# Designs tried in a protein design chat: VHH binders against q9m2c9. Part 38

Target 1, 358 residues: q9m2c9
Amino acid sequence: MACIVEDPQRAGQSNETQIALISGVPDDISKSCLARVPREYHMAMKCVSRRWRDFVCSDEMCDYRNEFNLAESWIYALCRDISGGVFLHMLNPFSSRRSWKRINDYPYIPMREGMGFAVLGKRLFVLGGCGWLEDATDEIYCYDAAMNTWFDVVPPLSTKRCYFACETLDGKIIAIGGLGLNPNAKRTWDIYDPLTRTCKSCSDVNIVPEMEDSFVMDGRIYIRGGVGGSSTAVYSASSGIWERMDDDMASGWRGPAVVVAGDLYVLDQTFGAKLTMWCKDTRMWIHIGKLSQLVMKQPCRLVSIGNSIFVIGKDCSTVVIDVENVRKNKMNGVMVCSSIPKTWDDDIDVISCKSVAI
Below, E stands for the ipSAE of ESMFold2; O stands for the ipSAE of OpenDDE; V2 stands for 0.75 times the mean of E and O plus 0.25 times the DockQ between their complexes.

## First folded at step 11 (VHH; framework vhh_7nfr_2)

Design a93 (at its last look DockQ between E and O 0.02; V2 from the best seeds 0.00; counts 0 for: pae E 22.4 > 2, placed apart)
Fold by ESMFold2, look of step 11:
Structure a93 (fold): chain B 358 residues (1-358), chain A 122 residues (1-122)
Amino acid sequence: as target 1 above (358 residues)
Amino acid sequence: QVQLQESGGGLVQPGGSLRLSCAASGFTFSNYYMSWVRQAPGEGREWVSAISGSGGSTEYADSVKGRFTIARDNVKNTLYLLMDSLKSDDTAVYYCARSTYESGYQYLFDIWGQGTQVTVSS
């Protein structure tokens, strides 16, 4: 009946638990110092010792950096090559040389379409999808950006789905609608809670769009779907209820969207790539600026970091737009833009982009 | 044979007006968004204006808003650009262009006319 708790000193193959992080320095001071090292050097820190690797990869370090406003956001692009292979590129947008780098690691993600892509904390999730002649799956792949490794997430989705909306809200991943052998998938959504490692399914007969795009703003998930984006809906996390999207707001949603400091921006590529912003007070879309198609190849995805919008097109060709003047009530019609070169991996499509702050 | 043919360009004084036309053939005109795009000498192409297939929605570049009007006649399969209060900076070759539909909600212009020259001389 007696439970023998093995001395931590004798557990495993290593006694690194007894070794100070920095010789002659208390560990709490050492952790404070290590947490302040810029993220670009974290890979090198992992090579110093097992204790350094464990701390650098830990939730503790990530939480410390966020608490003290040290977190740095890097961009991750979910990509597909000509062969149909799925992989990640990542970008440190504030380094002196900004270039996309491919993440080459397991697991193998087979040729799938209509996958979800979401971020929680230091982790990226690739969810669901289907293949040619293959039904939708409930599989979830998880990439940990601090560890730079892939692992499976258990349990899977409650409902097999592809071509669905997938967003993070209130610490949970919400997978909405879509297709599969279950014809009711389009009226359901799964709520995945990574803290409790649980996934539950909810339904509402009023969510009936074919999912094309989504964004999160002010605690709500906005969905566009149907033929040519004709159907819109809004999910309120506080009530769990689906509502109709504002018609004026929906009318300007003609391309990829991103939220910067609570303001909605859309890149309308119908007519030579126009960046517009939804003005809540006037209930009008205002023109911010135009991008040349010669600079950007479609399709494009949007990610925000601070007051910057990253427009990421084919082959990860990227334009960075600073919207500080618009956000600071300085509407002079001039965008401040810069560019980041495309990758050497020609002929890749960017499926989705997210940022991860560590 | 899918074709777009512009006409109506010419030489005008500053403050003058012109009406450009674009005759479309070889496709169902009313199914497509149509645009005007211009190119000044030695510069890249600049989007000017667009109109939905039905004509119910129009958009304009800021540089021409309030001065130019896009219109279409789906019976005659013709796109128009009514240009007023012309400035020297409006000097360019003006093209009409047809949008295509890509995956998602993004369009590319796939068919272009040969263009018509508009010259606004001081």
Scores: ipSAE 0.000, ipTM 0.105, lowest interface PAE 22.4, mean pLDDT 78
Fold by OpenDDE, look of step 11:
Structure a93 (fold): chain B 358 residues (1-358), chain A 122 residues (1-122)
Amino acid sequence: as target 1 above (358 residues)
Amino acid sequence: QVQLQESGGGLVQPGGSLRLSCAASGFTFSNYYMSWVRQAPGEGREWVSAISGSGGSTEYADSVKGRFTIARDNVKNTLYLLMDSLKSDDTAVYYCARSTYESGYQYLFDIWGQGTQVTVSS
């Protein structure tokens, strides 16, 4: 029985004289006006009327906001607490009161590990994972950032995966390698298309075992794995094949990575915490700045918004680095950064973080 | 609400003096290190000076040492920057910021003011 998840949006266009969004204002103008409301007020907007709610939650709203360059990126962190519970935290980096907030409880079985975390449009996806007593799963959960709601009914992965790389490329979620019941899973990747709700499974011997980290740059997916992260591979969507990563580039990939404006940054944690950048022209890693270990407690994750890197550590303690500013001030070696305090919840580990623009 | 508001910026001739003020509200001012940070046009943010909560310790960037004086009035919840012998290179937006951590290589701030423009020009 194919549970046709009826898109609740196809509810019957009954010709009911659609109450204007705003009284006395044409709907197109109303929509334009509503789209200009800052994201922090969207929750309140949803309380005005059903029609407002529907619009705010619609893709149309996103389209308007994108068209007008009004989309605001918020950071979402998948976190684990001391109990093993997994939660989603969000941060509005534009707020005067920058604080992490816990969202709804994760609908997942407690103590899941090795989950993938991906963003497509206004939706976040949590994929796969395993537990102490549970094998790898193929389950996918979706959180809509506009609706502020979890969806349980998403087509599963083609392959059960845990501790795999998860990236978004060309509107698709790519799940790469990992552990699972299938011993061949480590050399496979899934391409999940949310539009078609299909998942394609592929295999390549060049996929590295024991996945540790991944990033997307210039339309390619980079993965690091193997013993001590010694193995790297690059996937090109155009060719559909995995290739070896440049050795010089790979040599400096010694921690969490993030791409900012086409440039690769790595938090090198080998000897302290150093932000480094890969220079494409010189093919060298450049030291950008040193971060205090007193402020950044591992494990750390990186996410970028604009020209800013958010270094998110234990308890969601966050350091914000403007890379443009830091690059310009090379002479003094001193970084001026912003900090966002930790959550009130103690002993939270950040599993993964992504940004969602709405 | 935690807020910092700068004032006192303006146009000054080279060699002139200017006094910046920063009014703090919404937090216990005396418990925090405070700093001045500036940003010149086309440049990154540069730390200028810092002062301890009690005012007993002050630090200065080499570029402003001997010319600038940081001070605070904890009763008035106000941070000051006295700028003497101003140079063209001092032209920048000056920000008041609450410090959370300071090292010789990294300055962290959790609250920023809106900034005040200082222009040094003949």
Scores: ipSAE 0.768, ipTM 0.902, lowest interface PAE 0.6, mean pLDDT 88
ESMFold2 (binder alone), look of step 11: mean pLDDT 85; pTM 0.865

Design a94 (at its last look DockQ between E and O 0.01; V2 from the best seeds 0.00; counts 0 for: pae E 21.0 > 2, placed apart)
Fold by ESMFold2, look of step 11:
Structure a94 (fold): chain B 358 residues (1-358), chain A 122 residues (1-122)
Amino acid sequence: as target 1 above (358 residues)
Amino acid sequence: QVQLQESGGGLVQPGGSLRLSCAASGFTFSNYYMSWVRQAPGEGREWVSYISGSGGSTYYADSVKGRFTIARDNVKNTLYLLMDSLKSDDTAVYYCARSTYESGYEYLFDIWGQGTQVTVSS
């Protein structure tokens, strides 16, 4: 903006003051105004001054927007191209032109399989994985969605892992089980604290899952593993205990899952792509609708924003399903859908998807 | 400009047959996946059948599989639904619907016909 100037007295009175964010406006008022600008304009705001860039990228701005219910959720997809390169796509679901954009892939993430993908605050974490000829790694890569850049250095996991469950709970990232050089990796979980940039390892001999998928609901991490999802478990971070998953609920968990307003939805991919919802009062799974295999190539990933479920398949081809009526009526009802075009390039595999609210 | 016009509905006895037609205009018909969708009195819309742009692939709801046949004529820009062994449960308004050109989700339709009534009376 043209009105941004350095405080004239800063040079003569030590560093007690800085250039005002908006000329003639107290900084606390300026911050309130800047925090209310829609996220689609944040990139332009970062070009106004160093002070604007620092504030727009700050935890303070993100915290303000979350506190006042101003945060906007964008979707990030962890993707792999035909060369094995790993990168991110992002989608602004609030734009009138909803299309996927590739995020700058510097630094390069090495070719890896079975990586974890998690979100905490404004940051995305890519954890672990294994190479084509290489055992599991403990490396972590962190992308800051407000700064739109990767961190250069991130402390690693305590245990090298691939093909593990990875979720955010209680302000921490939890990496559960998986494969690795340590034969007991499947009985351990790492609790990564991004605030302190430290990692703690835990173990329990009663955990013997072969991880395939996970979700978070009601302060618990649900995991499925084993051949065809035959093994399930539930972890509560508040108590540190492992429990058996409700058998009726587990019976319908045959694909990727997402939680919308406390209700569990699963895309059952065993015969076509069928969206189902767990109805806890009847203890049954109900059918919401079906997706064509001709258009949405499996595997699909799910992420939710508000009452919308985003179903993201190969090449980032995306269908948006509004479940408001189903959620309110808990019935096999009308499935209102729209689509978002796939990316420009073919042969992109979508590994995982998360949303980041800023 | 884009239009879908259904015809061929009517009153039929149980076990009877009907052929529905849908004339398409204002767009390149062969580029689009097409569906038949029905709505029984007091119910929501139910997808019935789906056909690829070339006509090479067809799909049916379980409730009509083996009894209904979807077809298209890309020269005449016409979609068909051949209904055999009709039951009272088949009573509904039948709609012709165009799937979005760049999407493959069968329930994602951007153009609808006016509908044609099919009544199966016992």
Scores: ipSAE 0.000, ipTM 0.107, lowest interface PAE 21.0, mean pLDDT 78
Fold by OpenDDE, look of step 11:
Structure a94 (fold): chain B 358 residues (1-358), chain A 122 residues (1-122)
Amino acid sequence: as target 1 above (358 residues)
Amino acid sequence: QVQLQESGGGLVQPGGSLRLSCAASGFTFSNYYMSWVRQAPGEGREWVSYISGSGGSTYYADSVKGRFTIARDNVKNTLYLLMDSLKSDDTAVYYCARSTYESGYEYLFDIWGQGTQVTVSS
């Protein structure tokens, strides 16, 4: 929850007869009503009036929707096209017309690679990266999903980073390792706190080199790197230290990972495409099912909403796996999945995917 | 068109003072938090100060606290930065930036000026 530092003096702005949100309706009731409008109509709502726009874009709107369990998770994909341009694509997975939509051109940094992608609240953050001829950057950009607008963020990262792990933990963005002008960057992590507007840099020799993948589970950040993903580490925010990952757990981390309802799932792509789950109790990887290679276009990224795993591949081709259904209904070892067609744009690589609930 | 235009930069000796101005146009100035951000050569952008829409709340980076004063004139749609006791480390391009409206994130900016050069040198 982004603490809206309410300027207490904003309350003293003159009783200009604030035009009621809805004529003849108290504002509290109006807000409650507006908050119940499906997310797909929020853009239209912003066109009604300035006051509607402001409310729809406010954290208050999010609070109402969360309180009423109305928040809708949409998927956002950071994508690169054949020209090297970076774009944000959006999917409403619950729409009757499930299609990926390009949001806007990346306004600030054309042709960046190795960027971090993180979500805090209703905001997406794009961090760092490097260009073909440009060194790693410390720049941070923010897309507000409610406002549908990009912003610059200050301060930047403490360390310029490219091809680093980026995760959100406890309301903070954690940028881990990577490449940069600073040779020590690979052994450092930044903790960016948007609320305090601070970026703290830390170092630990246990950070793995050549970052490949990361996920958050049970308040810890797991990272995989090294040649062939041979090195793993776990960060605990409570201790502030990096530890070695469990060997049994690490052994099964052979592809993109996602956490669903507290459980770790990995799409093992070593021999085909297998969805596996880490069982915490038995400390074993359990085979859940096989995904047809025909439906999966590599490289793939995973994102979860509820009990569903979205496998997003080239051109944003998407396979949706219901984990509960798959666990219950194994048909001939192949998972029954739904598919969402690719975008109209050809040759799009998915860099990273996240979900935002508004 | 939404626009910010900085002015008042220049060369000043250490210990000197300078006043920067930022003229805003194309939006309701009083509805937005405004910030000064600076960028030293070879460095990233650094937040310096921000002021609330009404001017009732001001905040400063530790590096400039006690030396710089941010102010605004909402009638003139102008943001100011009074810089006292200037140091060599204050040498930078100074930008005015508009924060998001009602975002609660004062460090999210959607509009920037072109910047004005401040050089502190003996």
Scores: ipSAE 0.139, ipTM 0.598, lowest interface PAE 2.0, mean pLDDT 86
ESMFold2 (binder alone), look of step 11: mean pLDDT 83; pTM 0.851

## First folded at step 13 (VHH; framework vhh_7nfr_2)

Design a100 (at its last look DockQ between E and O 0.01; V2 from the best seeds 0.00; counts 0 for: pae E 6.5 > 2, placed apart)
Fold by OpenDDE, look of step 13:
Parts: C-alpha cells; structure tokens; sequence
Structure a100 (fold): chain B 358 residues (1-358), chain A 122 residues (1-122)
C-alpha cells in the first residue's frame, strides 16, 4: 500500500486543533505507546496518519526509544555492484527471517569510490569519494533511517578526499587522511560537528597515509595505513593530538577490526580467517577461533551489535559470531557461527557496514 | 513533481540590493522549512538563511545577518530573499532548498532548485 501520507510537516506547528495521535488518549501517553512499537512496523506506522509519520520520523521518537531501552540496531551496508553503482542495504539481524534488503538507490553519483561511511544517531552519512575520472569530492550525503530518505548536507567537508578513514566520536564525524587534489589532504582530518554546523580541518604529521582501516575504542580513534598497513596512529579528542600506536597492539591488527563491549577484535585474514582479541590487561593478542573459508567471501567487513560480531563479505554473505559463546565453547578451534545467506545478485562488494539503532 | 525554481539573480553594484524568488511546486510548501544556500566559484556550498513553514522563525548566517531578509508567501508558494548592502563576497549561485529542520540537524536538504547567479561587481 503506497503511503499517500504527505511529507513530514512543521517543527512548531501552531496550536491548531491537532487531531490526537490516538483518539481519546493524551499525546504524551500516545507517544509513549507508539515508541514501544517494534522497528519493523515503523514503516507501516508512517502510513497511519501525518502526525504518526511525523512522530515516527522525529528525533523525539528516538529519544523515547532510547530512554526506554527500546532502540533496535539494524545493520546497514554500503555496497557496490558490478556496474559500479552504489547502494544501501539493510539487515534486521534479530528478525525470524534474516535477510538483506536493498532499501534505496544511491541518489547521487553512483560510481564513487573511496567514500567514507559514518553513523550519527539515526542517520547514515556518505562522505567524499572519487570517480575513475573524477577528482575527490567534499560532498556529504545523509540517509535518515527513520525517514528512509536521502539528504544533502551543508557545509561540505573542509577538504576533498577519498579513501580516507571515517569515524564517529563524541557526536562528531571525523574524516581522516586519504587522497585528494590537495597534497596535504593525507595529513589532515576534518571534524564535522552537527551541533555547531561546522566542519573544521586540522593537520598532523603523525597521520598515516593511505588509510586501510580504522576503529574507535575508549574514546580514541585508531587508524592503520601505509604500505601493507604498517603504519598506525591514535587520536585523542581530548588532546587533539595524534600519537603512534603501541607496537604490540599494532602487530596484531592484520585485518578488519571491530570493538565489542570495549574489547578490540580483529579478523586476521593472513592465513585463513582467524578471530583475535586484544587483551588490554596482558597486552597480548588472544586467538579466539577460526572461521571456515567456506562461509567467508572476501573482502569482509565487521560490525558489532551487543555481543555479536557480524562478518559481512561479498554478496553480503554474513556470519554471526557470538563472542561470549565462542569464548566458552571452543570446539576444535573452529567457531560455531550462524550464517545469513546472500539474497541478492552476485558480484556485490561491501564497501562499509554500520549499525543504526532506532 | 517536486520542483524549485529560482529567479531574480543578476549583476549589481556593491551596496546595491537584489530580490531573489523561488517558486515551489509539487509539495505542500507551508509544511517545510526553506533555505537559501549559495555557492561561490571554487568554494563549497554555504548556508545563507532559513525560514520556518509558517514564516514565524527566520535564521541567518553571520555573514549576511542584518543585510539579508528571508520571507515566504505560502499562498503563492514562493520563497524570497531580500539582499541589501551587497558585497563582492556575496557573488555566488544562490539556491533555494527544501529543508529538514530537526534539533541538531538544521542543514539537511532534500530538494534543490537550479540556482540563480548573483554577481556583485563595480
């Protein structure tokens, strides 16, 4: 049923005799009730009325759901097909029927490479990138997961860049290094602050060139780059300084990384697929388990929800690892995982994956 | 079809005034915040001004505050930008854009016009 409901209206509509959200129920109670509806039904809710749509799409809805611990994390994957087109795919990992769904076509330049992908609140951001024949861009696009709509963001990045690290820290999006027309771009980072509506550029000589991977842990941004991923750096927001990463920690960073409940996990793909964990106390990498090569199609990206790591490979083939269970149940070194089969056409590359909680 | 069409741009001397218009169609105009955004040659897009659906609230960038006035006519589905005391730095393509206004995300745009050129030169 095509929701004929008109586009989300007015922040601050005048006290006109607003039709109650729910007949006979005060709005505050109605909002509380609506906020408790599972995320899978939010699309249907938006079809009930304009007021319902507006509320479901509002930050207020998110606030309610967060306050009551009702927010549900879904996985979003930025993907590229064989044509070079870029698409956003979504997975509800906790549904009875786990399947990837293409949600929207990338509305803008479909053939961009080296884009940043970040999450802030209920919104996904696609930043920068370049084309085969096109220079790096400073453009920022935003997908609102509640609205299921793409937006342009102003201002753009301070520096045009592609193949850069992109992370969210302290409510800001940080774009780090990469390539661009500006030869100094590789030693710069941009800080996009939605509260101040500013994008600031900073520079530090300790930023590594040719970014390969990044993660956020304990309020710090870790980046890996250089030839063969040999160079690492750590950014602290409190100091605004980049430092060299610990050599012991850096030595085990040999693949996609993800933080789960404060702990760093890396999928080492050097000799098969090994999940390793950085132990902060011993300052050693611990072998957690091996993934079967049969279930993993490289290149893989990692995303975490709760205590689960999602390994997402080619064609969005997904392996789910429960880190608590794996630590307890090592059967012959092979991790027992659940899998989500690919549901799409062949030859989809996963560029990046993030989770959004709504 | 949702459409925005800017008009009123042109050449003006420093200190001069200009009035831009944006005609909106294909959506309920009064339900949306509207913004003016400009882009100077070689520069990124800069937010200039925004107005609420009812017209009751207006916002300005510091660079244009006190010189520019945003207005709207919801009956005519038209957005306006009155530009006074124009400076050379105001030279840009000016775009009208439908704006999503939520707390902390005031500069999200989903629909753009084609733009109108404003040139301030002696």
Amino acid sequence: as target 1 above (358 residues)
Amino acid sequence: QVQLQESGGGLVQPGGSLRLSCAASGFTFSNYYMSWVRQAPGEGREWVSAISGSGGSTYYADSVKGRFTIARDNVKNTLYLLMDSLKSDDTAVYYCARTMYESGYEYLFDIWGQGTQVTVSS
Scores: ipSAE 0.346, ipTM 0.703, lowest interface PAE 1.3, mean pLDDT 87
Fold by ESMFold2, look of step 13:
Structure a100 (fold): chain B 358 residues (1-358), chain A 122 residues (1-122)
Amino acid sequence: as target 1 above (358 residues)
Amino acid sequence: QVQLQESGGGLVQPGGSLRLSCAASGFTFSNYYMSWVRQAPGEGREWVSAISGSGGSTYYADSVKGRFTIARDNVKNTLYLLMDSLKSDDTAVYYCARTMYESGYEYLFDIWGQGTQVTVSS
């Protein structure tokens, strides 16, 4: 542990009412020290006492870490094994032993396809989906990354849906379009507010048919859908209005997308796996570099942490692209990237990936 | 405009192997379960195999388990059926079918290909 007490003159104060978090240290100082402990040790901290566990798992600790720029982003991959079971893998990208770890603390979620996957704060949400011989569902499951536990979410989605766009914007989870026995599901979206525990259903004829991919940028949700990704749309959460996506922007969206520091990046695998970036000023796509250090089997998923893009493929095989470094340091137009080996859990598919900062 | 087109059928000896392909167009292929269904002469249609939209889950009729492998390529929008250890009972027209999502205990195949003939004979 680096620091228990920030101010030695305050270190001698004791909590007179209840058991102190750290003996001989005022609780507000103790919380400051505990919040600074690297995330990889949080599991051990939960074993010290009930008060430590409650603080480590609390929104207060997460908020403190965010306020002081101490939050650490870990990557969670929603995966499917050979039996069809759905589970999470987790990666601490800052650990010297960077390897994926399976999360199996809750009985498997029923076999499903086309689930939504979203993050809000310290929580991951798995929404909807459909099974063999079953309609889409409206069920929502949540994994709390601080508590390391699964729980059911109520209320469910207002509309049963699968193969839909699912994004977090303005503290709410937005589930857009998709398929289900309700033929109008494709023209609706649900706005789920976890603070108020409400789900609002909205409808608009301008929602694109059949969802393929989405991303969030500048307070807007961008959606690609239709036959071969031929249709695009943009949802503005501030107005609730659907708009047309910029044609030049849409033309370069030919693969998985991720936003890094407000800039849109796309991994285009049409001709040899290249990373491109959308330049807002010129309305043009800029070639960043080719990816050759690790050949990823499709489908692959992208997630960002800081200036790094994680490209995650089959068995969680991962390539890490530092976008600032690769623009400066290429070998014959090929980006110099690091890799994280695949999991020992053979033959798993990655459905979706997100990062959680706590 | 929604279309399924099978290919790869033919004549094969007992114990032989064959690969069927089904090209899909006009819809978002990866959003749908896909199936192979066969029809032997003088019989009704028999479901053979299904695969989830992602390809992560596969299902087989008991008559073909261990001998047939269903697969899909969502980049090429193509469904496959790898048929090994073929028997005379496998002689049929094989159809590629898109599965509608259905509640309850039944499903519907709403889009069908034209079929491809597989004949197993000495």
Scores: ipSAE 0.026, ipTM 0.558, lowest interface PAE 6.5, mean pLDDT 81
ESMFold2 (binder alone), look of step 13: mean pLDDT 85; pTM 0.865

Design a101 (at its last look DockQ between E and O 0.57; V2 from the best seeds 0.00; counts 0 for: pae E 6.3 > 2)
Fold by ESMFold2, look of step 13:
Structure a101 (fold): chain B 358 residues (1-358), chain A 122 residues (1-122)
Amino acid sequence: as target 1 above (358 residues)
Amino acid sequence: QVQLQESGGGLVQPGGSLRLSCAASGFTFSNYYMSWVRQAPGEGREWVSAISGSGGSTYYADSVKGRFTIARDNVKNTLYLLMDSLKSDDTAVYYCARSMYEPGYEYLFDIWGQGTQVTVSS
């Protein structure tokens, strides 16, 4: 087991005052060693002792791994089965046998539609939504990926919402627009701030009337709405103000979007499936390549890890695009991609996908 | 069989006092942060107070600080909320809730009681 040696502690003093994390090793050194263990082994580490479980699940360990560039991103897909049940699938993209796994420790999540799905640190949030005969809710559920446990969140959203945009920006979760009992929901947004333990509600007449899709880039939330995506808006976190989206940028946003290393990519499926990239300098969309239609059923969701785009379709069928190989894909017109097999023979819809870095 | 059962709610006049209890069973009570959370009619749930597993640290929402006192008895596995100087705004269903988390980040709860009604007469 590889340890990082810092200033040593007196072994007897550490053991005399508490049960050591590692016998004969000061706790500070032990924590630095444990935090460097690859994430795939964290489940086993939780079985060693209560102190190991508490550290592995702690914000301290997660913060250490992020601070020292040790964090590993796994993909979580919010899914719905035929019965309308909502659950999570998880993918470790670094595993030698990459396969989707259903999360077993899973409390009941209602048969809801139009839910928000957001990530904050090691936690996934499922927000709002509505049923067929039920109006929108303000409820929030939180899945802690380190603890593998669901929680109810208090306070709830300030405004009951469904079919809204939901993104994380600057350590806060922002729920934007949508439908609900409050007719103002379309022009309001809630800001959930865990540091102040508050949920603040804001309004602006410039918010687009319908929410279809969103992404976060360069400290801004981009929103597409209206009939056929005709309305767009940009939220600037630094100013708290909604602005117009660049018309040239908006014109090419015709499908699910993802940001890779600061560059915006869109999968346009209007005439087959093609990947395009927004070039900030020229203000033009650049054609990257075509994706084979026979592999992916619509609708698709996009998630990035490193320089790879994961295209996740029905039943969690997945295609992985390495954007660094753009030059090779130019030669054949169709991108050469690896794939990850679907999870189930059953009809499973993927509502949303996010990555969690721990 | 993890259970939380609240009791002690009822009708009380403004300026009065009330003592709520929450009986815990099916888990090691002293290992968890415990909280009181309330919900007034038509409103969202509002966190009220929390106490550490040992009882050494207590936390209060600004709206109740100085008026409410949280306590626990780890021998009887019981959580208490002593409410003094009650106002009409305190009318709500009061829930006992369990968390692994210190309340400093956000209020995350995995187990809830059924609630007990507190009504401050108009």
Scores: ipSAE 0.075, ipTM 0.651, lowest interface PAE 6.3, mean pLDDT 81
Fold by OpenDDE, look of step 13:
Structure a101 (fold): chain B 358 residues (1-358), chain A 122 residues (1-122)
Amino acid sequence: as target 1 above (358 residues)
Amino acid sequence: QVQLQESGGGLVQPGGSLRLSCAASGFTFSNYYMSWVRQAPGEGREWVSAISGSGGSTYYADSVKGRFTIARDNVKNTLYLLMDSLKSDDTAVYYCARSMYEPGYEYLFDIWGQGTQVTVSS
């Protein structure tokens, strides 16, 4: 059903006799009611009326849902197909019918590699990248998950980058290192602040070249790069400096990493697929379990929701690991996992995965 | 079809003034924040100014504050940029852009004009 929805009106315009959201119900109550509708129906809600659309797409909706603990996290994967085309896929991991869905085609980023992928609030950002014949770019694109719409972002990155680490910290997007026309780009990071609408570039000699992986833990950004991932660094926002990562911690970082409830998990792919956890107290890596090679198609990316780790591989084949249950139920060292089958055409590479809560 | 069309660009001497216009069509103009964005040669896009749907709120980059004035005529579906005390550094292609309708997200744009060239030179 093509939602012929009229252009959204800003909430703050004049008290004209605004048609009630719900007939006979005060708007505050109506908003509370609408906020309780599951995310899977939000698209349909946007078709009811302009006011419904505007509300569902608003930050106010998100605020209501967060306040009432109704926010639902969905997984978004930035993917590349065999043609080199880049597109977003979405998964509701808690639906009865878990399946990946392709989102609207992003016409603007054909054949880019080395893009950053970040989430801020209900929005996903695609940053930078390069083509085979094209230099690194500073362009930033934003997908609003509530609006299901793509936007251009201004200002761009301060430095043109590809194959860089990209994380969110304290409401800012941090683009770290990578390759570009500027030879110094490797030792720089950009801080994009949407509140101030500024992108600042900083430099530090401790930034590792050739970024392979990154994660945020305890308010710090961890990066891994160098030849074979041998170099690590840690950024603290409070100090604004990069430091060397602890050697014990660094030694176990041998694959994609994800933080779950404050704990660091790594999928070590050196000899099969092993899930390991960094124990902060003992300062040791603990073996959690092994994944069957049959269910995992490399390269894999990790994303977490609650106490679950989603291992997303080629063609968006997905394995779900419940970290609480895995600790309790070790059957012969192999983790019991649920799987979400690939639903797409073959030869889709997953570039990056993030979760968005709405 | 949603469309933005800029006009009014040209060559001007330092200290001179220009008035840019942007004609909007295909959407409810008054419902959206509108912005001017400029791009100098070899530089990235720079946000210049924004105005709320009603015109009640205006925003300026520090680089143009006190010199530029953004305005809109919702009856004519037209956005304006009055540029006074122009400097060489103001040389750029100026774009009219539709911002996201939600306040605070003026840095997100979904529709662009083709741009108009402004050259400030002695």
Scores: ipSAE 0.829, ipTM 0.924, lowest interface PAE 0.4, mean pLDDT 89
ESMFold2 (binder alone), look of step 13: mean pLDDT 87; pTM 0.887

